# VHH binders against Daf-12-interacting protein 1 (din-1), part 26

Target 1, 171 residues: Daf-12-interacting protein 1 (din-1), of Caenorhabditis elegans (g5egk6r2213to2383)
Amino acid sequence: QRWFYKHFPMVWTGRLALKSTEAMINLHLINGSETFLNDVLGRQVTEENPRRDSVKILQRLRLDNGQVEHIYRILTNPEYACCLALSSVNNIENLKENDTNLKSHFIDYLINKKIAGISSLGEVETKFKSARVHVFAPGEIVNRYLSELATSLHDYLQNTDTRYLLIVFTN
Short names: E, the ipSAE of ESMFold2; O, the ipSAE of OpenDDE; V2, 0.75 times the mean of E and O plus 0.25 times the DockQ between their complexes.

## First folded at step 17 (VHH; framework vhh_7b2m_4)

Design a6 (from z4 with D61E; at its last look DockQ between E and O 0.70; V2 from the best seeds 0.63)
Fold by OpenDDE, look of step 17:
Structure a6 (fold): chain B 171 residues (1-171), chain A 124 residues (1-124)
Amino acid sequence: as target 1 above (171 residues)
Amino acid sequence: EVQLVESGGGLVQAGGSLRLSCAASGFTFSSNAVGWYRQAPGKQRVVVASISSGGSTYYSESVKGRFTISRDNAKNTVYLQMNSLKPEDTAVYYCARLISEGDYEPLPDAFDYWGQGTQVTVSS
């Protein structure tokens, strides 16, 4: 755990929303531009800086066999920020519920439906940049991506029972 | 007040065509994505097509190649040209405003306003 936090710092904390369900997540940057991500979500360095509080999934992308390569290309776009989303631990009282929500309503949902969650973040008063957000559950695409571009993390995740989402931000 | 008013529905034979129109008011039409979804009796609503403010389009698999969504920002109107209609296309068609932009499949909760709908019936 120490290794993970050392190499992949938390860059954002907030709500992930899908339909009527929300989960608190921490985003850890694993690849891509931190600057871009900060411009999109807001900087957490100071409480005085505005940040987005939530990302809501409002669209979906079907992950059929014919689209796997296309999706993979999106994930390897040079102008992107790729994050690992973990359950937030800031609220111990709600941790169990949050974990359950993350698993049942996000991870399992995406897997069972064979989809990626999509969010389109608009520009807000020049304070936040627009971005497209892809939310992936663990699976073939994610494993392939991690094995190629984040090998150490891939190995780490294979040896742990960590619940996670892969969230990719693009222009 | 946001309003969406559908028109153009009716009875048509299989293989026929219809053009639906939706007149929008009460918001900046040109800055918002809009779309169509349909609901058949006893079935869940299904997104048919959407068009972003930038003109990016989404179509459900069942209507690809047959339906075309377009918009006229000057008239605050979105259209759905439906060709090669099938009995399976029978439903109430609703015009709706999308909360988010994009060309991916909208989720059901991606709509914040919709009209009263127009009935489309395709006979075999």
Scores: ipSAE 0.727, ipTM 0.872, lowest interface PAE 0.5, mean pLDDT 91
Fold by ESMFold2, look of step 17:
Structure a6 (fold): chain B 171 residues (1-171), chain A 124 residues (1-124)
Amino acid sequence: as target 1 above (171 residues)
Amino acid sequence: EVQLVESGGGLVQAGGSLRLSCAASGFTFSSNAVGWYRQAPGKQRVVVASISSGGSTYYSESVKGRFTISRDNAKNTVYLQMNSLKPEDTAVYYCARLISEGDYEPLPDAFDYWGQGTQVTVSS
């Protein structure tokens, strides 16, 4: 765990929502533009420098219709921001429920439906830039991406059996 | 109150064309994504097409290349031009308002208002 946080520090924490369920997550930048990500999400270093507090999935992208190369280009574009999402452990209350919600209502749901989740973050003048958000559960496309781009991270996640989502911010 | 009224359905021969219209009222039409879904008897509803406030579109794979969604903000109307119709297109077609954008497939909870529907029947 110490190796992971050393190389991929948390860049955002907030709520991920789908239907009536929420899970608190931490994002860790894996590849792409930190500048773009900070413009989109904000970085709460003080109370006067706010950040967005949530991302809601309201659209979907089917993964079973041959879009592998298109999705892979989204994942690898250096102007975008590709993040690993993990359950947040900063709130001791409901830690078990949060981890269960992330697994059952986001990870397993996306896998079972064979979809990626889609969100849009609107511009907020002077505070946040707009972005599209793609939310991927582990699977063939994500495995290919991690094995080719971030081999050490891929091995780490497999060896620790870590639950995660891959979340990509695009413009 | 929000209202969506579909029209233009009917019986058509396979390979033919049909144009659906949806008149919207009770909300700021130009600021909302809108779309069409359909439901065949005994089946679950499925999204057909949607269009964002800015004009970006989504089409399901089964209709891509054959159907065109468009909007006329001056008339508060969304259209679905349906070409090269197949018997599998037979369904009740509903016009709906979205709380999301309309450039990806909406999830079920992205629809917050819809009309009474219009029947489309495509025969052999």
Scores: ipSAE 0.493, ipTM 0.729, lowest interface PAE 1.2, mean pLDDT 86
ESMFold2 (binder alone), look of step 17: mean pLDDT 83; pTM 0.839

## First folded at step 18 (VHH; framework vhh_7b2m_4)

Design c1 (from a4 with Y58W; at its last look DockQ between E and O 0.84; V2 from the best seeds 0.00; counts 0 for: pae O 3.8 > 2)
Fold by ESMFold2, look of step 18:
Structure c1 (fold): chain B 171 residues (1-171), chain A 124 residues (1-124)
Amino acid sequence: as target 1 above (171 residues)
Amino acid sequence: EVQLVESGGGLVQAGGSLRLSCAASGFTFSSNAVGWYRQAPGKQRVVVASISSGGSTWYSDSVKGRFTISRDNAKNTVYLQMNSLKPEDTAVYYCARLITEGDYEPLPDAFDYWGQGTQVTVSS
């Protein structure tokens, strides 16, 4: 646990939403540009520059028809930001419910449907830059990404049986 | 005020063709993805096609190869060319603005404005 947070500090906390369900998550930057990510999500340096509070899945991309090559090119661009999403622990009272929502309504849903979730974050002048967001459950494309770009993290996740999503922000 | 006005619906025999049009106003049309969804009697709304601001398209499996979505940014208009129509295509068709891009399957929450719809009836 301490190794993970030392190497991949939390950079955002907020809601991930799909349909009528949400889960609180922490994002940890694992590859790419922190500057890009903060331009998209905000840094809350003043009350005039708040962070975004949520990411809502609004589209689905089927993964069972061999389209991973296009997505992989986007994922590996170092100008973008790739994050690991974990259940937020800063609300212990609802920890079990949040873990259940994350597992059932996001991770298992994406796996069972063989899809990635897609969000589009619109630009807000002077506050947030726009981005496309890809949300992946563990699987083929995530294993390829981690084995190529974050092998120590890949080993860590396997050895700790950590429940996670991979969330990639692109232009 | 955002407005989307569909036209071009009607009654057509199976195997026939129909072209739907949707005139958009009250927003920057060229910067937004748009799409079509339909609702058959007693059924849930389903998305049939979408097109991004840059022209990328998505089609549901039920219409792929038969329907073509297109846009004319100079006329602020989106079209749905519907060929090889089947009785199963009978529905009210709605033109809608997406808050997302138009190259992947939209979920219902991705639509923020839609028109009044136009009836398409395909007879056996």
Scores: ipSAE 0.557, ipTM 0.763, lowest interface PAE 1.0, mean pLDDT 87
Fold by OpenDDE, look of step 18:
Structure c1 (fold): chain B 171 residues (1-171), chain A 124 residues (1-124)
Amino acid sequence: as target 1 above (171 residues)
Amino acid sequence: EVQLVESGGGLVQAGGSLRLSCAASGFTFSSNAVGWYRQAPGKQRVVVASISSGGSTWYSDSVKGRFTISRDNAKNTVYLQMNSLKPEDTAVYYCARLITEGDYEPLPDAFDYWGQGTQVTVSS
């Protein structure tokens, strides 16, 4: 676990929402532009630099064979930020519940439905840039991506019981 | 105030056609995605079709090939041409503004404003 946090720093914390359910997540940058991600989500380093509080999944993308290549291209676009989303550990009292929510209502949901979650973040003048957000559960597409572009992380995730989502931000 | 007003619903025989219209006001129509969802009695809300501000369209599997969504930005109007109607298409149809852009399936809560709805009844 120390290895993971060392190599993939947390860049954002907030709520992930789907329908009536939400989970607290930490985003760890695993590939892409940190600058871009910062412009989209904010860091809240200072009072003058706010951050977005949440990302809400509002659309679904079917992950059929026809979409796999398209999605893969998105994931390999140099103008993007790819993050690993993990359950937030900041609230120990709610950790179990949060983990359960993340698993049942997000990860398992996406897997069972064979979909990716989609969100669009609007531009907020002088604060945040707009972005398309793709939320992937572990699966063929994610494994392919990680095996090719984040081999060490892929190996790590294959050898651990880490619950995660892959969240990709694009222009 | 954001307003969406549906029209064009009615009774039609199976195999028939209807064209729904939705007049939008109170927001920049051309900059927003809009869509149609329907709800039958005792059933859950289902998204039928959506069209982005750029003109990208999405359709549910149940209506693909039969329904066509289009928009006229000059008239602030979105349309749903419904052909080859089936009894299963019977529902109240709602026009709604989407929160997000895209040609993907909107979730039911992806809409922030919707109209009063128009009844579509398809008889066998």
Scores: ipSAE 0.052, ipTM 0.501, lowest interface PAE 3.8, mean pLDDT 89
ESMFold2 (binder alone), look of step 18: mean pLDDT 81; pTM 0.826

Design c2 (from a4 with D103Y; at its last look DockQ between E and O 0.80; V2 from the best seeds 0.00; counts 0 for: pae E 3.0 > 2)
Fold by ESMFold2, look of step 18:
Structure c2 (fold): chain B 171 residues (1-171), chain A 124 residues (1-124)
Amino acid sequence: as target 1 above (171 residues)
Amino acid sequence: EVQLVESGGGLVQAGGSLRLSCAASGFTFSSNAVGWYRQAPGKQRVVVASISSGGSTYYSDSVKGRFTISRDNAKNTVYLQMNSLKPEDTAVYYCARLITEGYYEPLPDAFDYWGQGTQVTVSS
């Protein structure tokens, strides 16, 4: 646990939504541009620079139709931002509930349908840049990404049986 | 107010064709993605096809190769050409506006306005 937070500090907390369900998550930047990510999500320096508070999955991308290699090249572009998403709550009872929701309504859903979740974050002049957001459950693309670009993190997640999503911000 | 009005439905024999039209008003049509979903009695809504403001299309696997979505921005109209119709295509077809672009499969929450629907019945 201490190893993870030392190497991958939290960069955002907020709601991940799909249909009528939500889960609170923390994002930890694991690869790519922190500047790009901050431009997209906003900064909470002052109330004049608001931060986005949610990411809603509005579209799906089929992963079983031959697009895997093209998608992988997009995900590994160093100009973008790749984050690990973990459950975020204040106490252990809320953590168990939120973690169960994250697993059943996001992780299991994406795995069973063999899809990635897609969000579109619109530009807001002078405050937020636009972005496409890809949300992946553990699986072939994520395992390849972690084994090639973050081997120690991959080992950590497997050994601790951590529930997570990989969330990539692109434009 | 935003309005979407479907037309062109009806009864057709299997193997036949229909062309659905949807007249849009109350929003900047050329700047929005639009699409079609259908619902058979007792079934959940299923996205059929969508088209982005830039012309990129999505089709569900069940209609790909048989249906064609198109738009005419000068007439604020979206069309669905349905060829090689099958009894399984029987449903009420709804025209809808998306808040996202149409090159990925939209989920129902991506639709913010839809029409009253037009019935399509395909007899064997």
Scores: ipSAE 0.298, ipTM 0.647, lowest interface PAE 3.0, mean pLDDT 86
Fold by OpenDDE, look of step 18:
Structure c2 (fold): chain B 171 residues (1-171), chain A 124 residues (1-124)
Amino acid sequence: as target 1 above (171 residues)
Amino acid sequence: EVQLVESGGGLVQAGGSLRLSCAASGFTFSSNAVGWYRQAPGKQRVVVASISSGGSTYYSDSVKGRFTISRDNAKNTVYLQMNSLKPEDTAVYYCARLITEGYYEPLPDAFDYWGQGTQVTVSS
């Protein structure tokens, strides 16, 4: 875990929402533009720099064979931010529940339905840029991506029981 | 106040066509995605089609090739042209405003406002 945090710093924390369920997540930038991500989500480093509090999945993308290549292209677009989403550890009392929610209502849901979660973040004045958000559970697409573009991370995740989502932000 | 008012429903024979209209008011229509969902008796709501503010469309598999969603921003109206209707298309059809843009399948909670619905009945 120490290795992971060292190489992939947390860049955002907030709520991921799907239907009536929410989970607290930390985003770790693994590939892409940090600047872009900051423009989209904010960092809330200061009062002058607000941060989005949540990302809500509102659409679904079926992951069929025809979509795999398209999705992969999105993931390899230079104008993107790819993040690993992990359960937030900030609330120890709720950690177990949060982990359970993340697994059952997000990861397992996406896997079982064979879908990616989609969100469209609108521009908010001059504070936040718009973006499309793709939320992937571990699977073929994610494995392919990680094996090719984040080999060390891929290996790490294969050797650990880490529960995660891959979240990609694009223009 | 946001209002969505559906019209154009009715009884039609299998293979027939209907055109639904939805008049929208109370919000900037041109800046919002809108769509149609339907609910048959005893069944869950199902998204039928949606159209983004930019004109990107989504169709459920069950209606692809038969239904066409379109919008007229000048009239604040969204349409659903339904061709080759089947008995399975019988439902109350609701016009709804989408919270999100895009051309992917909206989740049920992607809608924040909807009309009273219009009944579509397709007889065998």
Scores: ipSAE 0.639, ipTM 0.831, lowest interface PAE 0.7, mean pLDDT 91
ESMFold2 (binder alone), look of step 18: mean pLDDT 80; pTM 0.813

Design c3 (from a4 with L107I; at its last look DockQ between E and O 0.12; V2 from the best seeds 0.00; counts 0 for: pae E 2.02 > 2, placed apart)
Fold by ESMFold2, look of step 18:
Structure c3 (fold): chain B 171 residues (1-171), chain A 124 residues (1-124)
Amino acid sequence: as target 1 above (171 residues)
Amino acid sequence: EVQLVESGGGLVQAGGSLRLSCAASGFTFSSNAVGWYRQAPGKQRVVVASISSGGSTYYSDSVKGRFTISRDNAKNTVYLQMNSLKPEDTAVYYCARLITEGDYEPIPDAFDYWGQGTQVTVSS
């Protein structure tokens, strides 16, 4: 519980969207540049300068055609940002629906299709840097990433049967 | 109003070629990704090819190496050159605007406007 948040503090909360479904998520920086991530997501939280509030999956990348090796090299670049995404809870009434949406419409969908979700975040001058976003469900590339870069986190996630996505911001 | 008008469809023998065109109006064509999808009788719509504003492309496996997407920003037109046509390519082909880039496979939600389609029929 407190071990996870001590080592991987929450850096963003917002909506992840695919088709007609949304899930509220918290991002926890696992590896890479916090400066890059903040440049992409926004640095100020005011009514005039809000951070980005959502990431929408509109493209897909097949993972079953040997492409994963090239992607892995890009995703491990320490100048980018790799995050763990967990369900975000703001009240008891939304808990089960949000968990169900995250599992059924994101995690299971990506696993069954053998794909990663892709989003593009556009630059907004003086506010947001642009980024390409890769969204991965648990599987071969994520297991490899965690086993090489965050072994204790990998064990934690398996031992607690935690539902998660790996979300990587690049470019 | 956004408009996309396909042309160039028709009947062709297997092994032949066709070139589809799509005239775009009502938006800044050079700033948007565009693409083609098709729907065969009794089947779901599937993405065929797309091209980013900067020229990066995506092709489905079923057409890769046979079809070429291109754009002419001066004419607000996107093209699909279809070579080595097979009966399995028979479908209505739709031109569409994307709300994302065109370098990875778009999901259906990535299309926000499309034309009326043009029929392509490939006979054996």
Scores: ipSAE 0.426, ipTM 0.716, lowest interface PAE 2.0, mean pLDDT 86
Fold by OpenDDE, look of step 18:
Structure c3 (fold): chain B 171 residues (1-171), chain A 124 residues (1-124)
Amino acid sequence: as target 1 above (171 residues)
Amino acid sequence: EVQLVESGGGLVQAGGSLRLSCAASGFTFSSNAVGWYRQAPGKQRVVVASISSGGSTYYSDSVKGRFTISRDNAKNTVYLQMNSLKPEDTAVYYCARLITEGDYEPIPDAFDYWGQGTQVTVSS
């Protein structure tokens, strides 16, 4: 864990929402543009430097064999930020519940349904850029993505019991 | 091969009704979301309505209350009942297969196949 946090710092914290369920997550930038991500999500909860509070999954993208390549191509957009989403550790009181929610209602849900979560973040003038958000549970797409873009992380995740989502932001 | 064939378009007076049909083939219709989008000359493509494989529907604000999307899985057909048509509804209407599910507006990337379109013209 120390290795992970050293190499992949947290760049955002907030809520991930799917249907009626929410989970607090930390995003760690693992590949792509930090500037882009910052423009999309922000970092601070201040008027001068605002931050989006949440990312809500609004659509489900079917991950069948025929779509994998297409999806992969979408994710290789020149302007992108790829993040690893982990359960937030700062919420001690709700940590266990949060972790359970993340696993059951997000990770397992996406896996079982063979889908990715999709969100479209709108532009907020002078605050945030718009972005398409893809939320992936561990699987073929994620494995391929990580193996190509973050090999060391891929290896790390394969050898640990880390619960995570891969969240990709594109313009 | 995936095919989508639209029908039912035509000329209608304002306040009139049309029913569009789209016959789908080449894929498991019942397992896929489908929808309609339209494009008027010189305007951007806009989603009109969609229906998920589970039957959840989305309507654009401009057609909500007037249009109804439905599907018949046994016939591999999706329909668009258009009532109270307005001149601004004039466009080529396309049937499309979606790779996303939900009751929100399908993202542009969700459209992977679409038909040749059917012209709908609403006169004032």
Scores: ipSAE 0.359, ipTM 0.686, lowest interface PAE 1.2, mean pLDDT 90
ESMFold2 (binder alone), look of step 18: mean pLDDT 79; pTM 0.805

Design c4 (from a4 with L107F; at its last look DockQ between E and O 0.81; V2 from the best seeds 0.65)
Fold by OpenDDE, look of step 18:
Structure c4 (fold): chain B 171 residues (1-171), chain A 124 residues (1-124)
Amino acid sequence: as target 1 above (171 residues)
Amino acid sequence: EVQLVESGGGLVQAGGSLRLSCAASGFTFSSNAVGWYRQAPGKQRVVVASISSGGSTYYSDSVKGRFTISRDNAKNTVYLQMNSLKPEDTAVYYCARLITEGDYEPFPDAFDYWGQGTQVTVSS
């Protein structure tokens, strides 16, 4: 775990929402532009720099064989930010519940439905840039991506029972 | 106040056609995605079609090739042309504003405003 946090810093924390369920997540930048991600989500480093509080999945993308290549291209677009989403550890009292929610209502849900979650974040004045958000559960696409573009992370995740989502932000 | 008012529903025989209209007001129509969902008695809401502000469309598998969603921004109106109607298409059809833009299938809760609905009945 220490290795992970060292190599992949947390860049955002907030709520991930799907339907009536929410989970607190930390985003760790794996690949892509930190600047872009910051422009989209904010970091609230200062009072002058607001941060989006949540990302809500509002659409779904069916993951069929025809979509795999398209999705992979999105994941490899140079103008993107790819993050690993982990359960937030800052709420110890709710950690178990949060982990359960993340697993059952997000990860397992996406896997069982064979879908990726989609969100479109709108521009908010000059504070936040717009972006499309793809939320992937572990699976073939994610494994392929990680094996090719984040091999160390891929290995790490293969050897741990880490619950995670892959969240990609694009223009 | 955001308002969506559906019209054009009715009784039609299988194989027939209907055109639904939805007049929108109270928001910048041209800047918002809109769509149609339907709900049959005792069944869950099902998204039928959506159209982004940019004109990108989504259709559910059940209506692909038969239904066409379009919009007229000058009239603040979204349309649903329904051809080759089937008894399975019987439902209350709702016009709704999408919370988000996109070309993919919206979740049923992806809408923040919707109309009172218009009944579509397709007889065998």
Scores: ipSAE 0.696, ipTM 0.845, lowest interface PAE 0.6, mean pLDDT 91
Fold by ESMFold2, look of step 18:
Structure c4 (fold): chain B 171 residues (1-171), chain A 124 residues (1-124)
Amino acid sequence: as target 1 above (171 residues)
Amino acid sequence: EVQLVESGGGLVQAGGSLRLSCAASGFTFSSNAVGWYRQAPGKQRVVVASISSGGSTYYSDSVKGRFTISRDNAKNTVYLQMNSLKPEDTAVYYCARLITEGDYEPFPDAFDYWGQGTQVTVSS
């Protein structure tokens, strides 16, 4: 079935990094401004105007300190871009390796530490707008967001046991 | 050349106070986040506190309420006021520049330049 790609087009592929590890991911736009996302990631994918190729998590936000309502209002802002991040590799063995890496070093790590990852993408004049990036593993905030704003996607992810992150680009 | 020079360390009794200073040069201090980390013998380096260019702060749980980070952009200086010191605070304290905003808890690899460190020893 083409249901997932029909509703959630892939908009970027690149590296997500935390500490000494990386995982290749695809981003799928769930909600918000595609224009803003393209301004942040780069407009045209060419050798002359390449897109950003990585996001490095360098800060963290505690999720156990009562900030859920504030964060939720940020997540739902239509001027921002909310994306689902999935493992990205070309063949099955690389996919399994990358998927395991994404699970162990990103998803499980963030859940166990009870944190969201934070990155800052600097402006590059004429090429990239700046953004703050929030990286969430499945959990209370993400479940609320999906159950309220993307119920069919939420059901899909549960039924397929898909490993994912929710990545939100804000200004 | 980026330079960060710490001072103000020493020996102090538990319950006492110290104020660390860090003189910065070789970069635009007012545009950068800065902070402190510490390392006890045989232990991993841990982040203590950071302050953004705009003055937003982060403190680790182990020092929150006891330590205060501040900056004086006119003097290119960052300070760490350490009150109610405990023997567990004994470490070499390093002043460092951040490559991020410093408004959330940084991972240790968010620091790109460090000073030589200053020893803080807290006796029982």
Scores: ipSAE 0.513, ipTM 0.755, lowest interface PAE 1.3, mean pLDDT 86
ESMFold2 (binder alone), look of step 18: mean pLDDT 82; pTM 0.824

